# Designs tried in a protein design chat: VHH binders against StAR-related lipid transfer protein 4 (Stard4). Part 1

No score or structure here was measured in a lab: all are predicted.

Target 1, 199 residues: StAR-related lipid transfer protein 4 (Stard4), of Mus musculus (Mouse) (q99jv5)
Amino acid sequence: ASISTKLQNTLIQYHSIKEDEWRVAKKVKDVTVWRKPSEEFNGYLYKAQGVMDDVVNNVIDHIRPGPWRLDWDRLMTSLDVLEHFEENCCVMRYTTAGQLLNIISPREFVDFSYTVGYEEGLLSCGVSVEWSETRPEFVRGYNHPCGWFCVPLKDSPSQSLLTGYIQTDLRGMIPQSAVDTAMASTLANFYSDLRKGLR
Below, numbering starts at 1 at the first letter of every chain, in headers, positions and changes, except where a header shows other numbers; antibody chains are not in Kabat numbers.
F, E and O stand for the ipSAE by ESMFold2-Fast, ESMFold2 and OpenDDE, each averaged over both directions (binder to target, target to binder). V2 = 0.75 x the mean of E and O + 0.25 x the DockQ between their complexes.
[cut] stands for letters that were removed.
The coordinates of atoms that the task and the answers printed are left out; those that the model quotes come from them. Centres of patches stay.

## First folded at step 1 (VHH)

Design A01 (framework vhh_etentamig_d1)
Fold by ESMFold2-Fast, scan of step 1:
Structure A01 (fold): chain B 199 residues (1-199), chain A 126 residues (1-126)
Amino acid sequence: as target 1 above (199 residues)
Amino acid sequence: EVQLLESGGGLVQPGGSLRLSCAASGFTFSSYAMSWVRQAPGKGPEWVSGISGSGGSTYYADSVKGRFTISRDNSKNTLYLQMNSLRAEDTAVYYCAKGTYKIYVSGSYRYYFDYRGQGTLVTVSS
């Protein structure tokens, strides 16, 4: 199977994981974050879910590689599209700000990104790929399969349900407790920031 | 196995109305989003309108918003497109499509569908 097919199937499998396998990691107004041990690496697969006051296409357009991501995402400090393959897929390089008073120094990721229809909505997913060029000011992190599902709300057509699966290996020598704290907070902040970014 | 059969096309004068129908079979109709896609002579396919499986959400291309209305009757496995205030530029073959979605890529919206029917011709001319 192609990388896009395998990635999509993996995200659909995550979306099918039973409710009782998830443990609440953080719950704030209008967003819940869960986690479970990853089957890909020695870390966690995180799930986040919340309602957006916007239609699917506009929500996903703000999330996937494109002109709007840096305008609202407080964590992301740069985004470069390195290669466009199809209309809905690319390889991107992005960087993230330091976290927890720089206990987690700035990271760099190089990801294959793919956006495809899913049921009545969209799935935008990604996975890190090998890229030989490194920038010494960043630690190269690694995203195992990650993605965002966005589907219309059945009883509220101007709203959508956004569900994310994030599975990031930050690498380096960082205490696991710091990683876990940063991941849960970052996902909650993602929803807050995105809601403010939608026009 | 999966079949989509469009009907209702024809010749109509500018400002007129037409109602298109699509009879679906071979799948659980109410479980899938449905769309209308059109292709004008010499042009690529253009997504026109979409509706969720339940019928609770509807979406329209800017070119048809306010003039066209998409609807469905899940008890009859039928999709409809009511077209009002028709213009010469609406002339196209109209296709019923299963699972069509709007995807944004590099400053443009693109449209994808996993199945479409035979199509029905709509000609807007005096």
Scores: ipSAE 0.000, ipTM 0.136, lowest interface PAE 15.2, mean pLDDT 82

Design A02 (framework vhh_etentamig_d1)
Fold by ESMFold2-Fast, scan of step 1:
Structure A02 (fold): chain B 199 residues (1-199), chain A 126 residues (1-126)
Amino acid sequence: as target 1 above (199 residues)
Amino acid sequence: EVQLLESGGGLVQPGGSLRLSCAASGFTFSSYAMSWVRQAPGKGPEWVSGISGSGGSTYYADSVKGRFTISRDNSKNTLYLQMNSLRAEDTAVYYCAKDLRVTWYGSGSYTYFDYRGQGTLVTVSS
């Protein structure tokens, strides 16, 4: 509970950051991506925002830990619930593909995940936690506080506004400038892939 | 059809130098990051070096930093690896690889390669 309260408050704080503090990283049709230096690590806090042609509950159900995420998210190769506290609260382990020649290793993350009501919508958030069990085929990455806000669109009840806050430490030897260059395109692609996956 | 053709490998003495080349075709070369990957006998693949599409950014594995230089000539669709101060442990088949991307979504991240060439053998021995 203490962890969920702190995580929720941190995401709400991110959501309150003034527009002038963000720098546009990428702007494509129906998605804008911004970034600012992270206060948690030597990297960036990214913000992405776009309209979804679906209701809040269906959008968040496709994002939060559950059976729907792997249906549309090709990057995620596995998702295991390690500890289940409540319907909306768990510790999960997930892995990401390290494709082709396995040149850059697959990553593994162990995150506390929490989904809660926010205004007339939902917030699904996560943060990496310490977990003793490791798998040697994966490099353990670290997610500083991350989350997705989804609220109903004004005067359009079949649509919602999805806003994400992302700050991931890949760990290892990948130069941060290479990561930063790819991040904005990856977040824009997240939106188009999710839109295709919605039912 | 994407094609990558490596050349320039051979037998060289410790402390020597070699320059590898990769001729690319079937895609817009300047739009893609390129990498060199090597595989030593009995070992898995090891990423060696990467270069952005424009050539403005270069990256190296710790094992080769300060000894190897990656470069490209977009007018000739060619990638290069200048290898100096070669050591026995540099002995490997060297591959040219296309489409190195750092991809991130929601809660995860990865890097992958789309294609690799046939490779060119580098043997460092006295």
Scores: ipSAE 0.000, ipTM 0.110, lowest interface PAE 17.1, mean pLDDT 79

Design A03 (framework vhh_7ocj_1; at its last look DockQ between E and O 0.02; V2 from the best seeds 0.00; counts 0 for: pae E 14.5 > 2, placed apart)
Fold by ESMFold2-Fast, scan of step 1:
Structure A03 (fold): chain B 199 residues (1-199), chain A 125 residues (1-125)
Amino acid sequence: as target 1 above (199 residues)
Amino acid sequence: QVQLVESGGGLVQAGGSLRLSCAASGFTFSSYAMGWYRQAPGKQRELVAAITSGGSTRYGDFVKGRFTISRGNAKNTVYLQMNSLSVEDTAVYYCAARYTIKYSGGTYEVYFDYWGQGTQVTVSS
């Protein structure tokens, strides 16, 4: 079976979850973050949404695996593309900075990533895969299906709506309250960092 | 861009030997498992031999002890040494490259495969 098709269908399923199933986790100017219990693991599926002052292709090009991601994303400290495939997909390894005074130590993820058309916009999605090599300075985290939908605003063609679904198992021995605080802040920061990166 | 090019096939007498080569380009060869498959007319394609990126090998039951698979990562090439050939070994031999992705704790396994065009091996009695 195609991992791309399964991953895409899972993200579309998340995108169809009814509004009343979500609970607000954090709301700052121009970004709302919601969460609901994950069906994949003992944690949360997070949703974030906000408007970008840029067109779909430029927004997604800054998010998908590539040289531009590290220029703006304060959380991501490295990104290595391990293998490229057809259909705008790859396997990548990336690392994240420590958080909350290192209560959450730096993490490493190895993800399959896929970018595809969705309606009049794009979807860039990923899921962690098995990878035997580990690096001792990092704890291997696990991303259950995650992704970013970006669609144009009908009456504002220079703007787009960016909606993300993030479902990360940070692993290790971390208090749940620290995980919850870090996840909500990380998603809000993603939007403010990306907006600055798009200038 | 991606290419797998087989060579070394041909006509040989029963009891003889052939060495097949498969030159790969356009992907990270060392990260892929490599294999040889064969297909005789009217039959399904079957595994002859495979070698993992780490060098572990496995063989089809009909070729064990007679065929040897090996790889040269520096040359992006996989080889099949075929000894003690019989008329039943007559087939088109295909080179294949496989990248394996495991996820969800190994519950799911998916493959990205590349295939060569094949090379004919004919064994006469």
Scores: ipSAE 0.429, ipTM 0.702, lowest interface PAE 2.0, mean pLDDT 90
Fold by OpenDDE, look of step 2:
Structure A03 (fold): chain B 199 residues (1-199), chain A 125 residues (1-125)
Amino acid sequence: as target 1 above (199 residues)
Amino acid sequence: QVQLVESGGGLVQAGGSLRLSCAASGFTFSSYAMGWYRQAPGKQRELVAAITSGGSTRYGDFVKGRFTISRGNAKNTVYLQMNSLSVEDTAVYYCAARYTIKYSGGTYEVYFDYWGQGTQVTVSS
């Protein structure tokens, strides 16, 4: 309960950051990715935003821990829900594919996940937690408070605005330039893949 | 306390139709995925259909377009419309709520947290 409340508040804070504090990292068709230095680690907090042609609940269902995430997310190679807590809370373990021609080797994450109502939409957020079990084939990454806001468009309730805040420590020995490139591209691809998955 | 109560099962002739209902209570219905499973005698329980809170659906391979899962907003009810039933569809059908996924044995498995008591569906030749 304490974790979920703190996490939610943190994400709401991120969501209130003014536009002038962000720098464009990547702009492609129908999605923009911004970044600013993270206060949580020596890296960047990313902001991604795009309009989805689907209702909030369906968008979030494809993002939150569940069987549908694996159907469309090319980066995610496995997902396990390890623990359930109260409503809309769980601990999940997931792995990612290698990136940038395997310059970035596969990663493993263990995250607390929490989904809650936000305005007329939903917030699905998460943060990495310590987990003793290690698998040598994966480098353990760490997600600082991350999340996805999804709210309906006022003029089109069948569409939704999806805004993500991501600050992932991939750890390992990776050039910073590679990390920056990978993160921006990954977020852009996330939207593209999600859109395909929602069709 | 979470409760799932199935209804609508019974005896039907091959080629016939049934509509199963599951009344759900004890949780925020609109926030969770719902599903139907079935278990025939001597066989393992298998997924028939699942529907997310947003309305996305998936079906077992054997369904082949014959069944439709849907959600009722007002009554916290999930439905399974079964058409073109065959003798092979004879089983106890269970309503399920809230899902988790696990990777085991090289495959992804879907699990639900809550289950109904089940309703018998018998298809006669």
Scores: ipSAE 0.019, ipTM 0.454, lowest interface PAE 4.4, mean pLDDT 89
Fold by ESMFold2, look of step 2:
Structure A03 (fold): chain B 199 residues (1-199), chain A 125 residues (1-125)
Amino acid sequence: as target 1 above (199 residues)
Amino acid sequence: QVQLVESGGGLVQAGGSLRLSCAASGFTFSSYAMGWYRQAPGKQRELVAAITSGGSTRYGDFVKGRFTISRGNAKNTVYLQMNSLSVEDTAVYYCAARYTIKYSGGTYEVYFDYWGQGTQVTVSS
């Protein structure tokens, strides 16, 4: 659909943002997290980057909606694919655990998801959509255009470079410092948990 | 005018089977994803099964291989074959045609634009 192309183009634009526009938010071992003010909402666009010891297709298969996501992602507590449009294009509903000793209560997201080729690798991207059904145990959050670029490392065919762009509006009434801490920590934990899931 | 009309509901004993049908009119059926939802008294509506315009299917977790959604584009009809029914399957079952993604006001949204009136399925023990 044309919505898939718009989402892809937005992520490619983020991937072209010059390095000097980013500020380091967190660095944990082999993962760096940066941020800059979002143009989509009153919050930050986060960038994360790190090397994965696996090939692109397997890395992305563990990230996109599918059978492996809940095996490793400790933050994600449920995932339902609500609609399929094409083989790699769907609407999913997922939930997240409480964070920071439940200062951030569990969230629910309903996202359009799209996976497509990018250079010699893949881009798996998404954006929240409006969904009228709500559940009282969750706060409905909103993901602005987000995604993961995964490309082979040039001289290391068994490894991939994984770069993510995330801008989540957690909604609700939570302190901004808790939001900032949760976002940076979530991205660092994503990499460590994914590495465990790939082994 | 757009209409979705469910049929095939009724009373069935546990372990039995039912086949639901939903006849659609007033829109280009082959262009829309179709779905079955259910709602038991006092509970929220939940997805039972969905089928894309191209025939790809998805099921709610509680289905566990017991139900099968299909569509006949020539007949403008979507079906739900329900096998191995249990008392927990008692609900009103709704047919839906989904306008899956719409860009509105600077955001993406998914709406159910068309719903049927529902058909009662009652499973006795």
Scores: ipSAE 0.000, ipTM 0.225, lowest interface PAE 13.0, mean pLDDT 84
ESMFold2 (binder alone), look of step 2: mean pLDDT 81; pTM 0.814
ESMFold2, look of step 5: ipSAE 0.000; ipTM 0.186
ESMFold2 (binder alone), look of step 5: mean pLDDT 82; pTM 0.812
OpenDDE, look of step 5: ipSAE 0.007; ipTM 0.274

Design A04 (framework vhh_7ocj_1)
Fold by ESMFold2-Fast, scan of step 1:
Structure A04 (fold): chain B 199 residues (1-199), chain A 124 residues (1-124)
Amino acid sequence: as target 1 above (199 residues)
Amino acid sequence: QVQLVESGGGLVQAGGSLRLSCAASGSIFSSYAMGWYRQAPGKQRELVAAITSGGSTRYGDFVKGRFTISRGNAKNTVYLQMNSLSVEDTAVYYCAKTIRYTPSGTYWTDYDYWGQGTQVTVSS
């Protein structure tokens, strides 16, 4: 499918952006978060990177659409596979918890998802699609191309390097400073929660 | 064509160990999950353990901590290491393959292919 090819190529392009184009947004133990202005919308493309104490396949299996995601991800409150095209390709609807004392109310996303090999690792990526059904308890957000690269660490075969690119339009009337704070914290928490889930 | 062949069952005393093997021949897809189910006489089949192509695992409540599922993709083989066996583990153990995705947050598999089973008997 041309959509999966375009999405994959876009993420590989993000992964090729030079180090000096990124600005640090948040740095905590074992996770660095950067951002740069998005070329897709009036917001930011975020990058997060950190080491996982597990092999690539196990890490990505916990991230890609499926029941495993909800076992560890505190932000994600539901995940439904709406349409299954192939083993590595689906349309999913997921919801997220409110953030910053509900300054950001719960969101809903409908994403095309694709998982494919990348170098000696894997890439799991997604992009929001048009979906007419909405639920009144959620604000429909929009993910521009997003994804997670996971590759083995060359000198540490039991570990992997996880790099994420997140480019989310939360919609609604939210101060940009609140969005920025939430995005950086969400990415740092993603790593912390995933590490606990893999234990 | 897919053929699943289980082996490694037998008679063992309580507290003992067994290692079951499932060899898959014919067509196999790397994206498919593999699993072990068991069925005692007069009971329904229940999930013992499952493993995805990526290596993520799921276990039934009564075997978690005692059993370990693993796979050797190069040989299309799935293993179930069974430790601290009890009389309640007595059953025919079946190997199956399927996809793992469900529309809900509950992990449930639609197994398409089943082996003939291997008998495990635990004596007190």
Scores: ipSAE 0.000, ipTM 0.174, lowest interface PAE 12.8, mean pLDDT 81

Design A05 (framework vhh_8ghr_2)
Fold by ESMFold2-Fast, scan of step 1:
Structure A05 (fold): chain B 199 residues (1-199), chain A 127 residues (1-127)
Amino acid sequence: as target 1 above (199 residues)
Amino acid sequence: EVQLVESGGGLVQPGGSLRLSCAASGFTISSYSYIGWVRRAPGKGEELVARIYPSSGSTSYADSVKGRFTISADISKNTAYLQMNSLRVEDTAVYYCARSYKVTYSSGYTYIYFDYWGQGTLVTVSS
């Protein structure tokens, strides 16, 4: 009934979208990125999927708010936990590096974050919340519901399937082609960086 | 789904030893988180007595137990241990096993974030 329930239900809804509604945006070795028009804003809902050579808990522990995220994620430049609501639930503020020769300047996000069990695996999800404090060196971006599902592979229990849904409004005056290029590359890089971080 | 189950508590005389076990299920302890032991005595606050990062073997201890307690982890058994030697009456408490993270804020302030806890096991040190 609260923000965590609504967020979880929204991500499960995204995970149920039929294959034929998605269009391939980028395909690189061992990662596919799709997109479809967002129902939340004038932009896209992105889906990324790939196999991880690691177990669910280890994969999600690298992704959820904690000390390990900054060690491997090239895009994220800071991560601060502002409030803890429950053991697996917080509000965090994070910043991202500039992209495309600074055509996209550094952004700041303030997100509610929630990690919960899903099937035989985990879901780590987030959504931006209102936060009055701003910092002049960053443009405040906005994440509509986003998250990462990680489930074990039935035929290979030492591996897992990682599926992400990302729905980011970068705000400001940025050409849509630059946003599209940056989003697809960011998701592909997320997988390659995470795989290196797990080693 | 995720569970931490403690065992090994009991009654012991001052100067004695006990070994506590923390069996994890629903996740692997090598998964880039800390496993810690937190104790609470009646009428007193919580104290983090020992913490291990199982992936690297890195450990830390409260000053009150340093040199007497040893934390360890067996990744193959998915279990963490607290070896308690030279026990004192003031070590009497309920001992909880917990999964945690060390979160560093941009200001440099660090905070221990706990996300799963065991049920606790009682340790009584008495003559």
Scores: ipSAE 0.000, ipTM 0.131, lowest interface PAE 17.8, mean pLDDT 83

Design A06 (framework vhh_8ghr_2; at its last look DockQ between E and O 0.04; V2 from the best seeds 0.00; counts 0 for: pae E 18.5 > 2, placed apart)
Fold by OpenDDE, look of step 2:
Structure A06 (fold): chain B 199 residues (1-199), chain A 125 residues (1-125)
Amino acid sequence: as target 1 above (199 residues)
Amino acid sequence: EVQLVESGGGLVQPGGSLRLSCAASGFTISSYSYIGWVRRAPGKGEELVARISPSSGSTSYADSVKGRFTISADISKNTAYLQMNSLRVEDTAVYYCARGWTIRTSGYTYYLDYWGQGTLVTVSS
C-alpha cells in the first residue's frame, strides 16, 4: 500500500513537469519522445506521448500485466505474475529481447505493478523491486518509477491520450549512446506496436 | 470502467442451495478472460473456488467444492453465475467474482485484475 501510494504520487509529479524542462529526443509522425536527466539514477527520464485510437480501458489493458501485452509488444519475450495483491497490484517478471543487434543483451525485470484511476482515465505504473532469483541468461535491469497515463480525448471519447514516463536502468556494460538511442527508439516503437495490437 | 457486481448471497441452511450472480460491465466476459469466484472465510485466506473461460466454456473447481458448485456464464447478459448446492457450514464466506487472465508463458498463472465488492453467504442451521 505504501509502495503504490508513493509510486502514484511520483508519477503525478512527473506528469506535472513543465514543458520547457523536456528536450525532444525523438519525434516521429504519431509520437513524440522527450527526455530530461533523471533524479533517480545517472540516466534520463523519458516522456512519451501519442494519441491512441481506442478507449482508455482497452489501451491500458494492453499495457498492464495481462494476456495481450505479449501479443503486440515485440520487445517483451515473457511475462509472469509472481505475486498478486488487492486492487490491481501485482509483482511481475518479464524479459526483453536483445536490441541493436544484441549490443544490448536481453534483460529481465521484476516490477511491482499498480493500476489506478486517474482523472477520467487510468494510470498504470510500476517500479522494480528486489528479487533474489537470478537467471544467468538475462541481465537484471531496473525500472525506477515508471508509468502510463491514459485519458480520453475531450472531443473524442473513442480516442485516448497516452503519456508515458520511463526511466530504466538497463545496467550492464553498454555504451551510453546505445542506451540513449535504444530508449528513444523503443518508446517510439512501443506506440507503433501498440497501435497495431489495438487493431 | 470495468466493474463486477455480485448478488445472490444470503442465509441458507446446511444442504441448501444458492445461486450467485456476477454482472460485468465495461468489458465483455467472452473476451478471452476468465471469470473466477473467490471466497474469503473469516480468519482464512482467499480461495479460488471456481473459474470459467466464457469463450471456451472451460471450467475449473477447487477440490473443496467439486460436485457441489457449478460456474457458468451467459454472454448475452454479460453475467457469470455460481450455482452452489449441498451447502456446508464451511462454505460460509464472502464470495467475490473477479476477472482473471493467464499470462504465464510457462505453465499457468492467474492474475485477477478486477474484483467485485463481494456478497456474503452464510450457511447456518
Scores: ipSAE 0.023, ipTM 0.325, lowest interface PAE 4.6, mean pLDDT 89
Fold by ESMFold2, look of step 2:
Structure A06 (fold): chain B 199 residues (1-199), chain A 125 residues (1-125)
Amino acid sequence: as target 1 above (199 residues)
Amino acid sequence: EVQLVESGGGLVQPGGSLRLSCAASGFTISSYSYIGWVRRAPGKGEELVARISPSSGSTSYADSVKGRFTISADISKNTAYLQMNSLRVEDTAVYYCARGWTIRTSGYTYYLDYWGQGTLVTVSS
């Protein structure tokens, strides 16, 4: 219970960070990715934003742990829900594909996931938790507080504004330039792949 | 092609035992979040009776079957099992093996993407 409230409040604080604290990292079509130094680890907090041509519930249902995620998210290679809790929360284990010709080898994450109402929409957020079982084919990464805010567009109720805050420690020994490339590209590809999955 | 094939159903007297098997093909059971057993009694809705995460061994049971049913998985045979002991007349149902992320829980319903043809268990004296 206290983990859910702390996680939610942290994401709301990130959503309040002023625009002049962000630096543009990538722009692709109608998706913008920004970054700023993380206060959680030696890396970056990324912000991504774009309009989705679907309603909030369907957009978030395709992002949160559930049946649709592996259909569209080409980076995610497996998803296992390890424990269920009441109030739309769970512990999940997922894996990601190798990136940049396997300069970044496949990762695994074990995250607490929580979905809750936010304004006229939803917030789906997560943070990595301690999990002692490891598998040698994966590097165990760590997600610091991350989440997706999705709210309706006021003038276009069939559309939603999707804003994400992502701060992933990929762990292992990889060049910083590879980390920056992977994170910015992953966020841009996330939007394009999600749009295809919503069709 | 993804297939789940149930076997081991039949007629049994109250207090008896049965072991159901679910042979999976077209995928590796350890790659999915859960394998579960869902039952439907005649004219009634579905009930998740048991669930296992094959990779972690984590299990969950309906209160109606706790202490009597045991779910297990043999990854080397790509097969899940349901050991049903101390059977009662109310356990009479068609039992389906299913894969997915979860079957209905408090708070939200997870998607079940494949399930087998079902195997009938009849408990009658």
Scores: ipSAE 0.000, ipTM 0.107, lowest interface PAE 18.5, mean pLDDT 81
Fold by ESMFold2-Fast, scan of step 1:
Structure A06 (fold): chain B 199 residues (1-199), chain A 125 residues (1-125)
Amino acid sequence: as target 1 above (199 residues)
Amino acid sequence: EVQLVESGGGLVQPGGSLRLSCAASGFTISSYSYIGWVRRAPGKGEELVARISPSSGSTSYADSVKGRFTISADISKNTAYLQMNSLRVEDTAVYYCARGWTIRTSGYTYYLDYWGQGTLVTVSS
């Protein structure tokens, strides 16, 4: 029983969800964010999509666990690879900055991560695992299946289309309006930060 | 770097006892959701017979071994054990030590990510 196979299949199912099931949550220049109620928890499955002015491999190399992620991602404050199974498969622990004047205090996640080919591009996906050790400065959050699809842009193969599915249980006692605001802003910021990082 | 090394297998008579050891190196067992023992007999599928959460001490067992097998962990030695009592011919199998975690998402349950090389247990007169 492979986590990687189930995770990959789950993300492909998300990617096949019809347009009419999504509701626009935020639309800023060059990024659209949608959401729908999650089937995993009392929260939302978010979808974000935008064009990158770079090739698939370079985009995904900046997103997947590795040395480049912390260089550009304003939200992520640390990333430790705890176990490396294959070149494209690991368990990582990462932390995130506080948000909204610390209404959302810093979080910690422990995720299985897997990167695999998808059509003419790549899929980098993850899901949280239960992990016993905690650090008192962080609240342990939980990622239900999440991932990033990156495929060459049609008729412009030097550009790519980046589509993300994010499904995060931040846990703790946070007002739902704060969670909703933070998630939409985080995804929009992800795109603008990544675009700057690729320059 | 990561290793799980089983020991303690062998030939034993029905009704006898064996104690298996699983020495972990390259990681700390208390960090994982559980350490477990999986067995596989010739021509049969894999069966998870026992699990322990090293940090909490919580244990669970397959119905086939409940009341006869006891799993334990010594965090200071980074080692897990399986005490097998009242052994039966049908307990004959290769026993693997494995580490794993729980995923709390629909369609996901317990997953094992690393296995030892196994130790053979033969129960025969």
Scores: ipSAE 0.376, ipTM 0.667, lowest interface PAE 2.0, mean pLDDT 88
ESMFold2 (binder alone), look of step 2: mean pLDDT 80; pTM 0.799

Design A07 (framework vhh_7n9e_1)
Fold by ESMFold2-Fast, scan of step 1:
Structure A07 (fold): chain B 199 residues (1-199), chain A 125 residues (1-125)
Amino acid sequence: as target 1 above (199 residues)
Amino acid sequence: DVQLVESGGGLVQAGGSLRLSCAASGFTFSSYAMYWGRQAPGKGREWVSGISSSGGSTAYASSVKGRFTISRDNAKNTLYLQMNNLKPEDTALYYCAKGRTYTIYSGGSYTYDYWGQGTQVTVSS
């Protein structure tokens, strides 16, 4: 019924996918990125995981739509809240920088966003929605369900475990190898940039 | 009604300094990125600097980096540009601009939804 309920359930399903279904796409210091074929489109569902030296609320507050996201996220170049339903629920339009010497030109996304409690932590999730207004300087991309789980580490309450699921259709005519390279790098860079933003 | 009013421009010798101010009203100043742009005679607008809603992030055009400093005072709804080591090529009408978002859109398209009328800066040799 509710888009927020369906979205939350979908992310929890992703979080329960068995280890043997994932393949390592990129492993750098303090973050691992995996992928598997998407069931939503002809592309990949990516998973990233790493430890944050901060508490759950502060980590998620830097990720969810709000004033802090744009101060650290190198990929995201703008964020407009188009509709605000509740403190934890909105429709946002955001743009991303060009990638790989502009082989991937700047994209625009319009996403429903929802933040909710999950176990001892939080889940911030999103999915693209239909939006008729387009801007010619951007290609409209599409996010299938995506989100970020953040939970406290069991015996280290000042640290948290951040796990992300990203499932983006960049659209347009882009070589698949370029898409794959950009997605893996984007997730590794997300962690590095967020860690700098939290300091 | 959104208003942006620039001040602090003037005539200055090369190597000199000026401090520009922009008084903002009609919107929640602390919620938006703010920018300085400039327009030289007979040319289009050029981005100079940007600052995030919190002041935590700043960006500069390569031509001014190291010489200009952008800052803001959210309690006073005021944006500043400290300009040091001014050059003749810095001569332009300087505009304050309101961003549409919290972020700085630098090195690409500018997401300004309002510009002030500007304050003239003239740098002589």
Scores: ipSAE 0.000, ipTM 0.121, lowest interface PAE 17.1, mean pLDDT 84

